VHH binders against Abasic site processing protein HMCES (HMCES). Designs and how they scored, part 92

Target 1, 269 residues: Abasic site processing protein HMCES (HMCES), of Homo sapiens (Human) (q96fz2)
Amino acid sequence: CGRTSCHLPRDVLTRACAYQDRRGQQRLPEWRDPDKYCPSYNKSPQSNSPVLLSRLHFEKDADSSERIIAPMRWGLVPSWFKESDPSKLQFNTTNCRSDTVMEKRSFKVPLGKGRRCVVLADGFYEWQRCQGTNQRQPYFIYFPQIKTEKSGSIGAADSPENWEKVWDNWRLLTMAGIFDCWEPPEGGDVLYSYTIITVDSCKGLSDIHHRMPAILDGEEAVSKWLDFGEVSTQEALKLIHPTENITFHAVSSVVNNSRNNTPECLAPV

## First folded at step 11 (VHH)

Design m70 (from s4 with Y101W; framework vhh_8cml_1)
Fold by ESMFold2-Fast, scan of step 11:
Structure m70 (fold): chain B 269 residues (1-269), chain A 121 residues (1-121)
Amino acid sequence: as target 1 above (269 residues)
Amino acid sequence: EVQLVESGGGLVQPGGSLRLSCAASGFTFDDYYMGWFRQAPGQEREFVALISWSGGSTDYSDSAKGRFTISRDNAKNTVYLQMNSLKPEDTGVYFCATELWDYSGPSYDYWGQGTQVTVSS
């Protein structure tokens, strides 16, 4: 996963993240740094994206089942990084392979501290190789959406007008992430940054690409991944596996340039 | 620092053979797909061949199929392209490429500088 869409206005995004805490109380996640949230149809590494994480990371003695939503930089900067410029990091931390997560110190250390987060997106983009050319066909990949009488299914809707009506009830993609906190050596604000865990592609996506993000399908998986106060690293890692519960459609090459940020990026072609 | 360095290009007559090499460094070579592309003067870059991280899977363009063979030596961090029955249409700069992101993008992430192949009488 290296390109996503996360375009919902803050209030719509917040309502889409409604959840129940351990006591069964209905809640909305509480925002940190909401001003840093920048909606976009075309999010690339190094941009900020919203993630969910346990309130216990910020408040001593908080209920670990309560959730915070915060924008974080995509591309994990390890807490031990010594240079003053995060862009100088010598290796790519956009993704973290599930098969080597416990072998790499950059991921193993924050994981051991319970720094698990859920990365939110409308969906993600993937480029399928076209035989005989170096060109690739982009696809928008997302959770199956519940059909509404007014909007219909996105896969069935050919009209851009009908497409826009689905967002009020959109089921956000929830991807397993690991975050870390980096303190600039010369001072300044703490940088929160994340990586998306990746797994082998499921059968449904194998013709598009051989890898996919580790998707947490449903509230039980999301709750267990976030609750580092009650769920150990070992138990949480059992949630990391391919899922078949995904849908996709081909999109225009407009999405190829990360500077393009319009609804055309995810519209079916 | 990621580097891809191509070698083995040259001038050959139609029907001749060449073996291209691409030496890779700065990443875990045996975890990634490797590809060969070419570009003729004034033309766009085109796909030639692809090999999986283990070498167990390969793919070729229609023009390369049956004439070219891609292979790799993971112990040496090198990918090869054996080109047989070369034609004037095969003339171009040949590039080695890979993606290190564990995801696909609109293009390959890393490219070599290329090696020139000229097929003429």
Scores: ipSAE 0.286, ipTM 0.674, lowest interface PAE 1.9, mean pLDDT 87

Design m71 (from s4 with Y101F; framework vhh_8cml_1)
Fold by ESMFold2-Fast, scan of step 11:
Structure m71 (fold): chain B 269 residues (1-269), chain A 121 residues (1-121)
Amino acid sequence: as target 1 above (269 residues)
Amino acid sequence: EVQLVESGGGLVQPGGSLRLSCAASGFTFDDYYMGWFRQAPGQEREFVALISWSGGSTDYSDSAKGRFTISRDNAKNTVYLQMNSLKPEDTGVYFCATELFDYSGPSYDYWGQGTQVTVSS
């Protein structure tokens, strides 16, 4: 996956991440570095995106089922990286293949430390190759949304009021990620960065793209992926597989330019 | 730093063959599509061939089908274009491109300088 949309205002995003801890208590994730969150319809590698991770990563004796939400750089910078400029890795660690994750040191080491996160997005973009040409058709890909009398759908949103209804109860896409912590060799703040695990595409997406993010479908999968205090690496990796519970629609070429950051990026054509 | 270095071009007579190579570095080669494009004098750059990261899928322009074969060696970070039955119309600078933006954009990145192919008697 190379582009996502994550445009919800911080308070709306936080409420969309409501969850229950292992004791059954209703919670909202607590923010770290909330000022680094920048909503966008068109997030590219090297930009910051919100991820969920276990509170235990930050607090020694925390309940590992409690969640933090934090912006992290897209494009994993391994903890052992010795260069001063992480931008040199812009495409190297944006995605992590599920079939080689335990063979690649950049991913195996943080995975062994329990550095699992859930990458949040409205959805992601893929470009379908048009055979025999260099042109590609972009698609916006997202969880099926519950249609109610009030919520409507993206395809039916033809006014600002209808757009607000679409996003009020939007089910965020939850993608399995791995993160790492990098200390700049010349000093400065620790950089938190992530990669999205990818799998073979499901049947429904095979005509658009050969690969897809490893999507965690439902709160049980999300909880098990995040809870590194109770769920081993081996058990967590069983959650990494294609899902058919996904939908999509074609979008205009507006999304092609990463500088475009408007609702047109994900509007159906 | 992403680098693509093309080689193997030259002068060949109509009906002849050439094998182009592209040595790639600076990215995870086996995770990305690789393609070949060409540009004739005074013309727009055009698509020639595409190969998936595993080599399991290939695609060709109509003019290349049946004559050209794209392949890759992931152990060597190299992509190839075997060109047979060359025609004067195949003359141009051939560029290696990566689908680094397969997930994020509409076009290939052209990082190589290209290699000149001339088909003439």
Scores: ipSAE 0.000, ipTM 0.161, lowest interface PAE 15.6, mean pLDDT 83

Design m72 (from s4 with S104A; framework vhh_8cml_1)
Fold by ESMFold2-Fast, scan of step 11:
Structure m72 (fold): chain B 269 residues (1-269), chain A 121 residues (1-121)
Amino acid sequence: as target 1 above (269 residues)
Amino acid sequence: EVQLVESGGGLVQPGGSLRLSCAASGFTFDDYYMGWFRQAPGQEREFVALISWSGGSTDYSDSAKGRFTISRDNAKNTVYLQMNSLKPEDTGVYFCATELYDYAGPSYDYWGQGTQVTVSS
């Protein structure tokens, strides 16, 4: 996964993340650095994306089931990184492979500290290889929505106007992530950055791409992944597997250029 | 930044052998298929060999089957091409390639600068 859409305005995004804590109380996640959230139809690595993480990361005696929402840099910078400029990092940490996550120092260390997060998106993009040409066909991949369940496919017979209305009650894609905290050696603000865990594609996506993000399907999976105070690393990793509960549609080549940030990026073609 | 650096090319007699290496950096090597392609003077680049992210599956062009072996060392971020029974028609620049998405957007194929293989008596 190397491209997402997360375009909802901050207030709409916050309401879409309503949840119940361990005590059964209805809550909205508390924001950290809300002004750093930048909605976009076309988010690439190095940009900030909203993630959910446990309140216990910030308050020693907090209920580990309570959630913070914070923008973090996509592309994990390990806490042990010694250079002054994160661009000096030799490895691409946009994704981390589930089967080797415990073997890679960059991911094993923060995972051992409970630094699990849920990466939020409208959905993600993948590019299908087309035989006989160097062109790729982009697809927007997302959870089945109420409209898609009723009609079988969003936009199959719907006008562009009806497609846009679907965002009012959109179910956000929830991807398993690992984050770390890096303090610049020469001073400055602590950088929070994340990587998305990847798994083998499910059968439904295998013709589009061979890998997919580890999707946490439903509140039980999201809660267990975030709750590092009660759920061990070993137990949390059992949540990391392919899922078939996704849908997709082809989109135009407008999305190819990460500078294009319009609804056309995810509209069905 | 993504970098692919090929090495191991050279001049060899027909029937000889060469081992090419490709050192990869700037991406999570273990997540991607790696391939070898070649280009003879005045011709399009053609596929030679492909290896899956785990090394568990490989694929070869018809001209390479039985003579070439692709392998990878994920601990060293390196992919190899062992070439045996080389023929004059194997002459060309050999490129290491992968599919990646950089920080600015998708790049359909990342390519190294290539290493020259010349088979001549």
Scores: ipSAE 0.000, ipTM 0.150, lowest interface PAE 15.9, mean pLDDT 82

Design m73 (from s4 with L50E; framework vhh_8cml_1)
Fold by ESMFold2-Fast, scan of step 11:
Structure m73 (fold): chain B 269 residues (1-269), chain A 121 residues (1-121)
Amino acid sequence: as target 1 above (269 residues)
Amino acid sequence: EVQLVESGGGLVQPGGSLRLSCAASGFTFDDYYMGWFRQAPGQEREFVAEISWSGGSTDYSDSAKGRFTISRDNAKNTVYLQMNSLKPEDTGVYFCATELYDYSGPSYDYWGQGTQVTVSS
């Protein structure tokens, strides 16, 4: 996963993240740095994206089941990084492979500190290699959506009128992430940055790309991944596996240029 | 840092053969696709061939199919392009390329300096 859409206005995004805490109380996640949230149909690495994480990361005695939503930089900067400019990091940390997560210090250390987050998106893009050409076919990949009128899930075959109405009740894609905190050596605010954990693709996506993000399907999985106060690293890692509960449709090459930020990026072709 | 170093280019007569090599360093070679591209004078860069991380999957442009073979040696961090039945139209600078992401993108993003192939008398 290296390109997403996360275009919902802040209020719509916040409501889409409604949840229950451990006591069964209905809650909305509390924002940190909301001004850094920049909606876009075409988010690339190094940009900020919203993530969910446990309130316990910020407040010593907080209930670990309560959630914060915060924009974080995509591309994990390890806490040990010693240069002044994080863009000079020589390693690509956009993704963290599930099979080597416990072997790589950049990921093992923050994971050991409980620095698990859920990365939010409308969906993500992948490019299918086409036979005999350097052109690739982009696809928008997302959770199956239930229509507002409860007449079934939204898909590529539905009318344009249906697509215009879906965003008010869109089910956000929830991907397992790891974050870290980097303190600039010359002073300044702590940088929060994240990586998306990846797994082998499911059968349904294997013709598009051989890898996929680790998707947390449903509130039970999301809650367990976030709750580092009650769920150990070993137990949380059991949630990291491919899922078949995903759908997709082909999109135009407009999405190829990350500077293009219009609804055309995710519209069916 | 990522480095891709091509070699094996040269001047050959029509119908001749060349084997290009690309030595890769600075990344885990056997986790990533490798591709060969070429650029003829006054033309845009075009796809020639690509090979999956394991070597289990290959792809060729129409102009290369049946004449060129892409292969890799993961123990040596090297990708090869065996070119047979060369034609004047194959003349160009040949580039080795890779992408270092656990995702697909719109194009390759790491490129070598290229090696010149000239097919002429």
Scores: ipSAE 0.467, ipTM 0.745, lowest interface PAE 1.4, mean pLDDT 89

Design m74 (from s4 with S52D; framework vhh_8cml_1)
Fold by ESMFold2-Fast, scan of step 11:
Structure m74 (fold): chain B 269 residues (1-269), chain A 121 residues (1-121)
Amino acid sequence: as target 1 above (269 residues)
Amino acid sequence: EVQLVESGGGLVQPGGSLRLSCAASGFTFDDYYMGWFRQAPGQEREFVALIDWSGGSTDYSDSAKGRFTISRDNAKNTVYLQMNSLKPEDTGVYFCATELYDYSGPSYDYWGQGTQVTVSS
């Protein structure tokens, strides 16, 4: 996973994240740094994306089942990084492979501190290699969605107005992430940054790409991943596996250039 | 600067063998995937083989499976492609590439200059 869409307006995104705490109380996640949220159909590494994390990370005695939503930089900068410029980091932290997460210092340390987050997106993009050419076919990959009219899934034959209506009730993709907090040595604001955990692709996606993000399918999985106060690292890692509950459609090459930020990026072709 | 330099190509008869090498520099070699790709005369570049950072996981195209073996020596910053039972259709320029990401994109980040493999006569 190295390109996403997260275009919903802040209020729509917040409502899409409605949840229950461990007492069964209905809640909306509370925003941190909401002004840093930048909606886009075409999010690349180093941009900010919204993540869910436990309130306990910010408030010493908070209920660990209560959620904060905050924009974080995509591309984890380890807390131990000693240089002044995060772009000087010599290795790519856009993704964290599930099979080596406990072997890599950059991921093991924040994971040991309970720094688990859920990365939010409309969906993500992958590029399928076209046989016999160097051309690649991009695909938009997302949770199955229910049409408001109970008429099946949304597709290429639907009008732009029908696509606009679906976003009001869109089921956001919820990906398992690890974040860290980096304090610039020269002073300044703490940088919150994250990586998306990856697994082997499921059967349904294997013809597009051999890897996929670790998707947390449903509120039980999301709650357990976030609740570092009650769920140990070892228990949480049992949630990290491929999922078949995913769908996709081919999109235009317009998405190839990360500067293109229009609905055409995810529209079926 | 990331640099990949291929060597070991040449002319070989059908059924013969060649061992290609790719010397890597400018990055932490043992943290990255390494791949081999080829481009046949008049055709587009195609995938041949991939190896993970540890050497514990490998992947092959259908045409390479059973005949080619990818391996790496992290102490020497080198990736290898052992090619056995070579066929005329294996003819092409062989490229080393760094698979820097655990996701696909519209293009690869780093490529070598290639080494010519000719299987004839």
Scores: ipSAE 0.399, ipTM 0.755, lowest interface PAE 1.2, mean pLDDT 87

Design m75 (from s4 with L100D S107E; framework vhh_8cml_1)
Fold by ESMFold2-Fast, scan of step 11:
Structure m75 (fold): chain B 269 residues (1-269), chain A 121 residues (1-121)
Amino acid sequence: as target 1 above (269 residues)
Amino acid sequence: EVQLVESGGGLVQPGGSLRLSCAASGFTFDDYYMGWFRQAPGQEREFVALISWSGGSTDYSDSAKGRFTISRDNAKNTVYLQMNSLKPEDTGVYFCATEDYDYSGPEYDYWGQGTQVTVSS
């Protein structure tokens, strides 16, 4: 996973993240650094994306089931990194393979500290290789969306105008992530950065790409992944597996250039 | 930091053979697909061959099938292209390129500077 869409305005995104705490109380996540949220149809590594994480990471005695939403840099910068420029990190930390997460120091250490987050997106993009050629077909991949009085999902058969009207009730993609906190050696603000955990593709996606993000399907999975105060690393890792509850459609090559940031990037073709 | 260095190009007669090498450094070689591309004068860069991170699968352009073999040695961080039955149409600069195991993007992540192959009588 290396390209997403996360374009919802901040207030719409916040409402899409409504949840229940451990006591059953309905809540909205509280923002940290909301001004750093930059919505886009075409987000690449090194840009900021919104993530959910437990309030307990910021407040010693907080209820670990309460959620914060914060923009974080995509591309985990380990706390031990000694250079002043994060872009100088030699390792590609855009993704973290589920099968080697406990072998890589960059991921094992923050995971041991409970630094689990849920990465939010409208959906993600993958490029299908066309055998025997260097051409690739991009696809937008996302949760099935519930529509009143229709088939129950948004797909290629729907007009672009109908797509624009669905965003108020969009079910966000919720991907399992690991984050870390890095203190610049020369001073400045602490940098929060994340990686997306990856797994083998489900059968439905295998013709597009052999890997997919670890998707947390439903509020129970999201709650358990975030709640590092009550759910151990070992138990949380049981949530990391492929899911078949996903849909997709082909999109225009406009998405190929990460500078293009328009609805055309995810519109069906 | 990341470096791909191609070698093995040269001048050969039609029907000849060449073995290209691409030495990689600065990344975890075993986590990347490796590909070969070529560019003839005045033409667009075209796909030649691809090999998976493990070496378990390969793909070839129609022009390369049956004549070229891609292989890799993960212990040496090197990918190879064995070219047999070379034709004048195979003339061009040959580049190696990398694609990450976890992400299939619109373009390859890293490119070498290329090595010249000329097939002429």
Scores: ipSAE 0.514, ipTM 0.777, lowest interface PAE 1.5, mean pLDDT 89

Design m76 (from s4 with Y33W; framework vhh_8cml_1)
Fold by ESMFold2-Fast, scan of step 11:
Structure m76 (fold): chain B 269 residues (1-269), chain A 121 residues (1-121)
Amino acid sequence: as target 1 above (269 residues)
Amino acid sequence: EVQLVESGGGLVQPGGSLRLSCAASGFTFDDYWMGWFRQAPGQEREFVALISWSGGSTDYSDSAKGRFTISRDNAKNTVYLQMNSLKPEDTGVYFCATELYDYSGPSYDYWGQGTQVTVSS
């Protein structure tokens, strides 16, 4: 995952993240640094995206099942990074492979501290290689949006006319992330940054790209991933696996340029 | 530091042959696809050939089929492009490219500096 859409206005995004705490109380996540949230149809690495994390990360003795929503930089800057400019980091931390997460110190250390987060998006983009050409076909990939008790209803849009209406009750994509806190050597605000954990693609996505984000499908998985006060690293990692509960459609090349930030980026073609 | 260094270009007569090499370093070469692209003056960069991480799969542009062969030597961290029956239209800077990230994008992640191929009498 290297390009997402997260375009909902802050109030709509907040309501889309309604949840129950451990006591069964209905809640909305509390914002931290809401001014740093910038909605966009076309989010690239190094931009800020909203993530969910446990309130216990900020407040001693807080209920670890209560959630904060905060914008964080995409591209994890390890706490041990000694240089002044995080854009100068020598290696790409946009994604963290699930098979090596416990071997890479950049990810193992924050994971050991319980720094798990859930990365929010409308969906993500991947580019399918077209044989015999330099052309790539972009796809927008997202949770099925129409929930029915009838098997086989994936929720893909039947036609473009319905896209404006689907945002009212859009089910946000919830991806497993790891974050870290970096203190600039020259002083200033602590930088919170994250990486998205990746796994092998499911059968349904394998023709588009061979990797996919680790998607947390449903509130039980989201809750367990976030609750570092009650759920150990070992137990949380059991949630990291491919899922087939995903849908997609082809989009135009407008999305290719990350400067393009319009609904055309995710419109079906 | 990821590096891709092309070599083997030069001036050749129509109908001649050249073998291009791309020496890769700074990543686990055996795990990634490698491609060759070319760019003529004032033109867009165009696809030439692609090879899978194992060498078991290859893909070619229509202009390259039957004349060019892509291959790799994983022990040497090198990808090759054998070009036969060269035509003036094959003139351009030839680039080696790869994708190292765990996500796909609209273009390749890393490019070499290129090697000049000129086909002229």
Scores: ipSAE 0.412, ipTM 0.719, lowest interface PAE 1.5, mean pLDDT 88

Design m77 (from s4 with S107A; framework vhh_8cml_1)
Fold by ESMFold2-Fast, scan of step 11:
Structure m77 (fold): chain B 269 residues (1-269), chain A 121 residues (1-121)
Amino acid sequence: as target 1 above (269 residues)
Amino acid sequence: EVQLVESGGGLVQPGGSLRLSCAASGFTFDDYYMGWFRQAPGQEREFVALISWSGGSTDYSDSAKGRFTISRDNAKNTVYLQMNSLKPEDTGVYFCATELYDYSGPAYDYWGQGTQVTVSS
């Protein structure tokens, strides 16, 4: 996963994240730094994306089942990084492989501190290699969505006007992430940054790409991943596996340029 | 500055061998996947081989399986392609590239300038 769509306005995104705390109370996540959220159809690494994390990370005695939503930098900057500019980090932390997460210091240390988050997106993009050409075919990959009037999924054959109407009730993609906190050596605000955990592709995606993000399918999985106060690292890692509950459609090459930020980026072709 | 520099190409007879090297600098080499690609005159660029950051996982095109071996030396920031039983069809410019195995993109992140391999009798 190296390109996403997360275009919902803040109020729509917030409502899409409604949840129940440990006591069964319905809640909306509380925002931190909401002005740093920039909706886009075409988000690349080093941009900010919204993540969910436990309130306990910010308040010593908070209920660990309560959720914060915060924009974080995509591309984990380890707490031990000593340069003044995070973009000077010499290795790529856009993704973290599930099979080596406990071997890589950049990921093992924050994971041991309970720094688990859920990365939110409309969906993500992958590029399929086209046999016999230098071209790649982009695909938009997302959870199956429910049509409001007919109990069916939306498809590539649906008109563009029908696609525009689905966003009010869109089921957000929820990906397992790890975050860290970096304090600039020259002073300034603490930088929160994250990586997306990756796994082997499911059968349905294997023709597009060999890898996929670790998707947390449903509120039980999301809750357990976030609740570092009650769920150990060992137990949380059992949630990290491929899922078949995913759909996709081909999109135009407009998405190739990360500067293009229009609905055409994810529209079926 | 990120740089990939290929070497080891040349002219060989069919059935011969060549060892290509790619020297990497400007990034933390042992955290990246490394791949080899080739392009023959008038043909599309094609995948040849891929190796994980640790060297624990490798992948090959069907044409390379059993004849080519990809390896790396993380202490030297170098990736290698050992090519045995070379055929005229292996002729082309060989490129070193850095590829993240965890996601695909519209293009590979970093490419070398290439090294020419010619297999001719």
Scores: ipSAE 0.342, ipTM 0.686, lowest interface PAE 1.6, mean pLDDT 87

Design m78 (from s4 with S107D; framework vhh_8cml_1)
Fold by ESMFold2-Fast, scan of step 11:
Structure m78 (fold): chain B 269 residues (1-269), chain A 121 residues (1-121)
Amino acid sequence: as target 1 above (269 residues)
Amino acid sequence: EVQLVESGGGLVQPGGSLRLSCAASGFTFDDYYMGWFRQAPGQEREFVALISWSGGSTDYSDSAKGRFTISRDNAKNTVYLQMNSLKPEDTGVYFCATELYDYSGPDYDYWGQGTQVTVSS
């Protein structure tokens, strides 16, 4: 996974993340650094994306089931990185393979500290290789959405006002992530950055790409992944597996250029 | 900056052998599948061979099976293609390639510049 859409306005995104804490209280996640949230139909590594994480990461006595939502840099910068420019990291940390997560220092250390997060997106993009060529067909991949007469499907939204209705009750994709905190050697603000855990693709996606993000399907899985105060690393890793509860459609090559940030990026061809 | 540099191509007679090398830098070599592709004159680029990140799994095109062997040396960040029993139809530019193991997007498709293999008398 290396390209997503996360375009919802902050207030719509926040409401889409409504949840219940361990005591059954209905809550909205509390924002940190909301000014760093930049909606886009075409988010690439090194950009910021919203993630959910436990409030306990920020407050010693917080209920670990309560959630913060914060923009984080896509591309994990390990806490031990000593250079001043994160872009000089020799390793690509956009993704973290599930089968080697406990063997790679960059991921094992933050995972041991409970630094689990849920990466939010409208969906993600992958490119299917065309036989015998370097040509690739892009696809937008997302949770099955509840279809209603009022909201319609993405394919049925022909006007800007209808597109807005599609997104009002959109079920956000929830991907398992690991984050870390890096303090610049020269001083300055702590950088929060994340990686998306990946697994072998499910049968439904195997013709598009052989890998997929580890998707946390439903609030129970999301809650267990985030709750590092009650759920051990070993138990949380049981949530990391392929899912078949996913859908997709082909999109225009407009999405290929990461600088393009329009609804056309995810519209069906 | 990700770089792939191929070498080892040349002119060889039918039945001959060549060993191609690809030196990789700028990424965690041990985490990625590495592949060899070729492009014959007037043809589209085609798959030749693939090797897993550990070297424990390999795959070959039908034309390469039994004649070519892909291998890697993770300590040297290098992938190899040993080509035996070369035929005129093996002529082409050979490319080393890697995709992000977990992403298929065009921005992360890394290719070397290629090395020319010519099989003729």
Scores: ipSAE 0.327, ipTM 0.721, lowest interface PAE 1.7, mean pLDDT 86

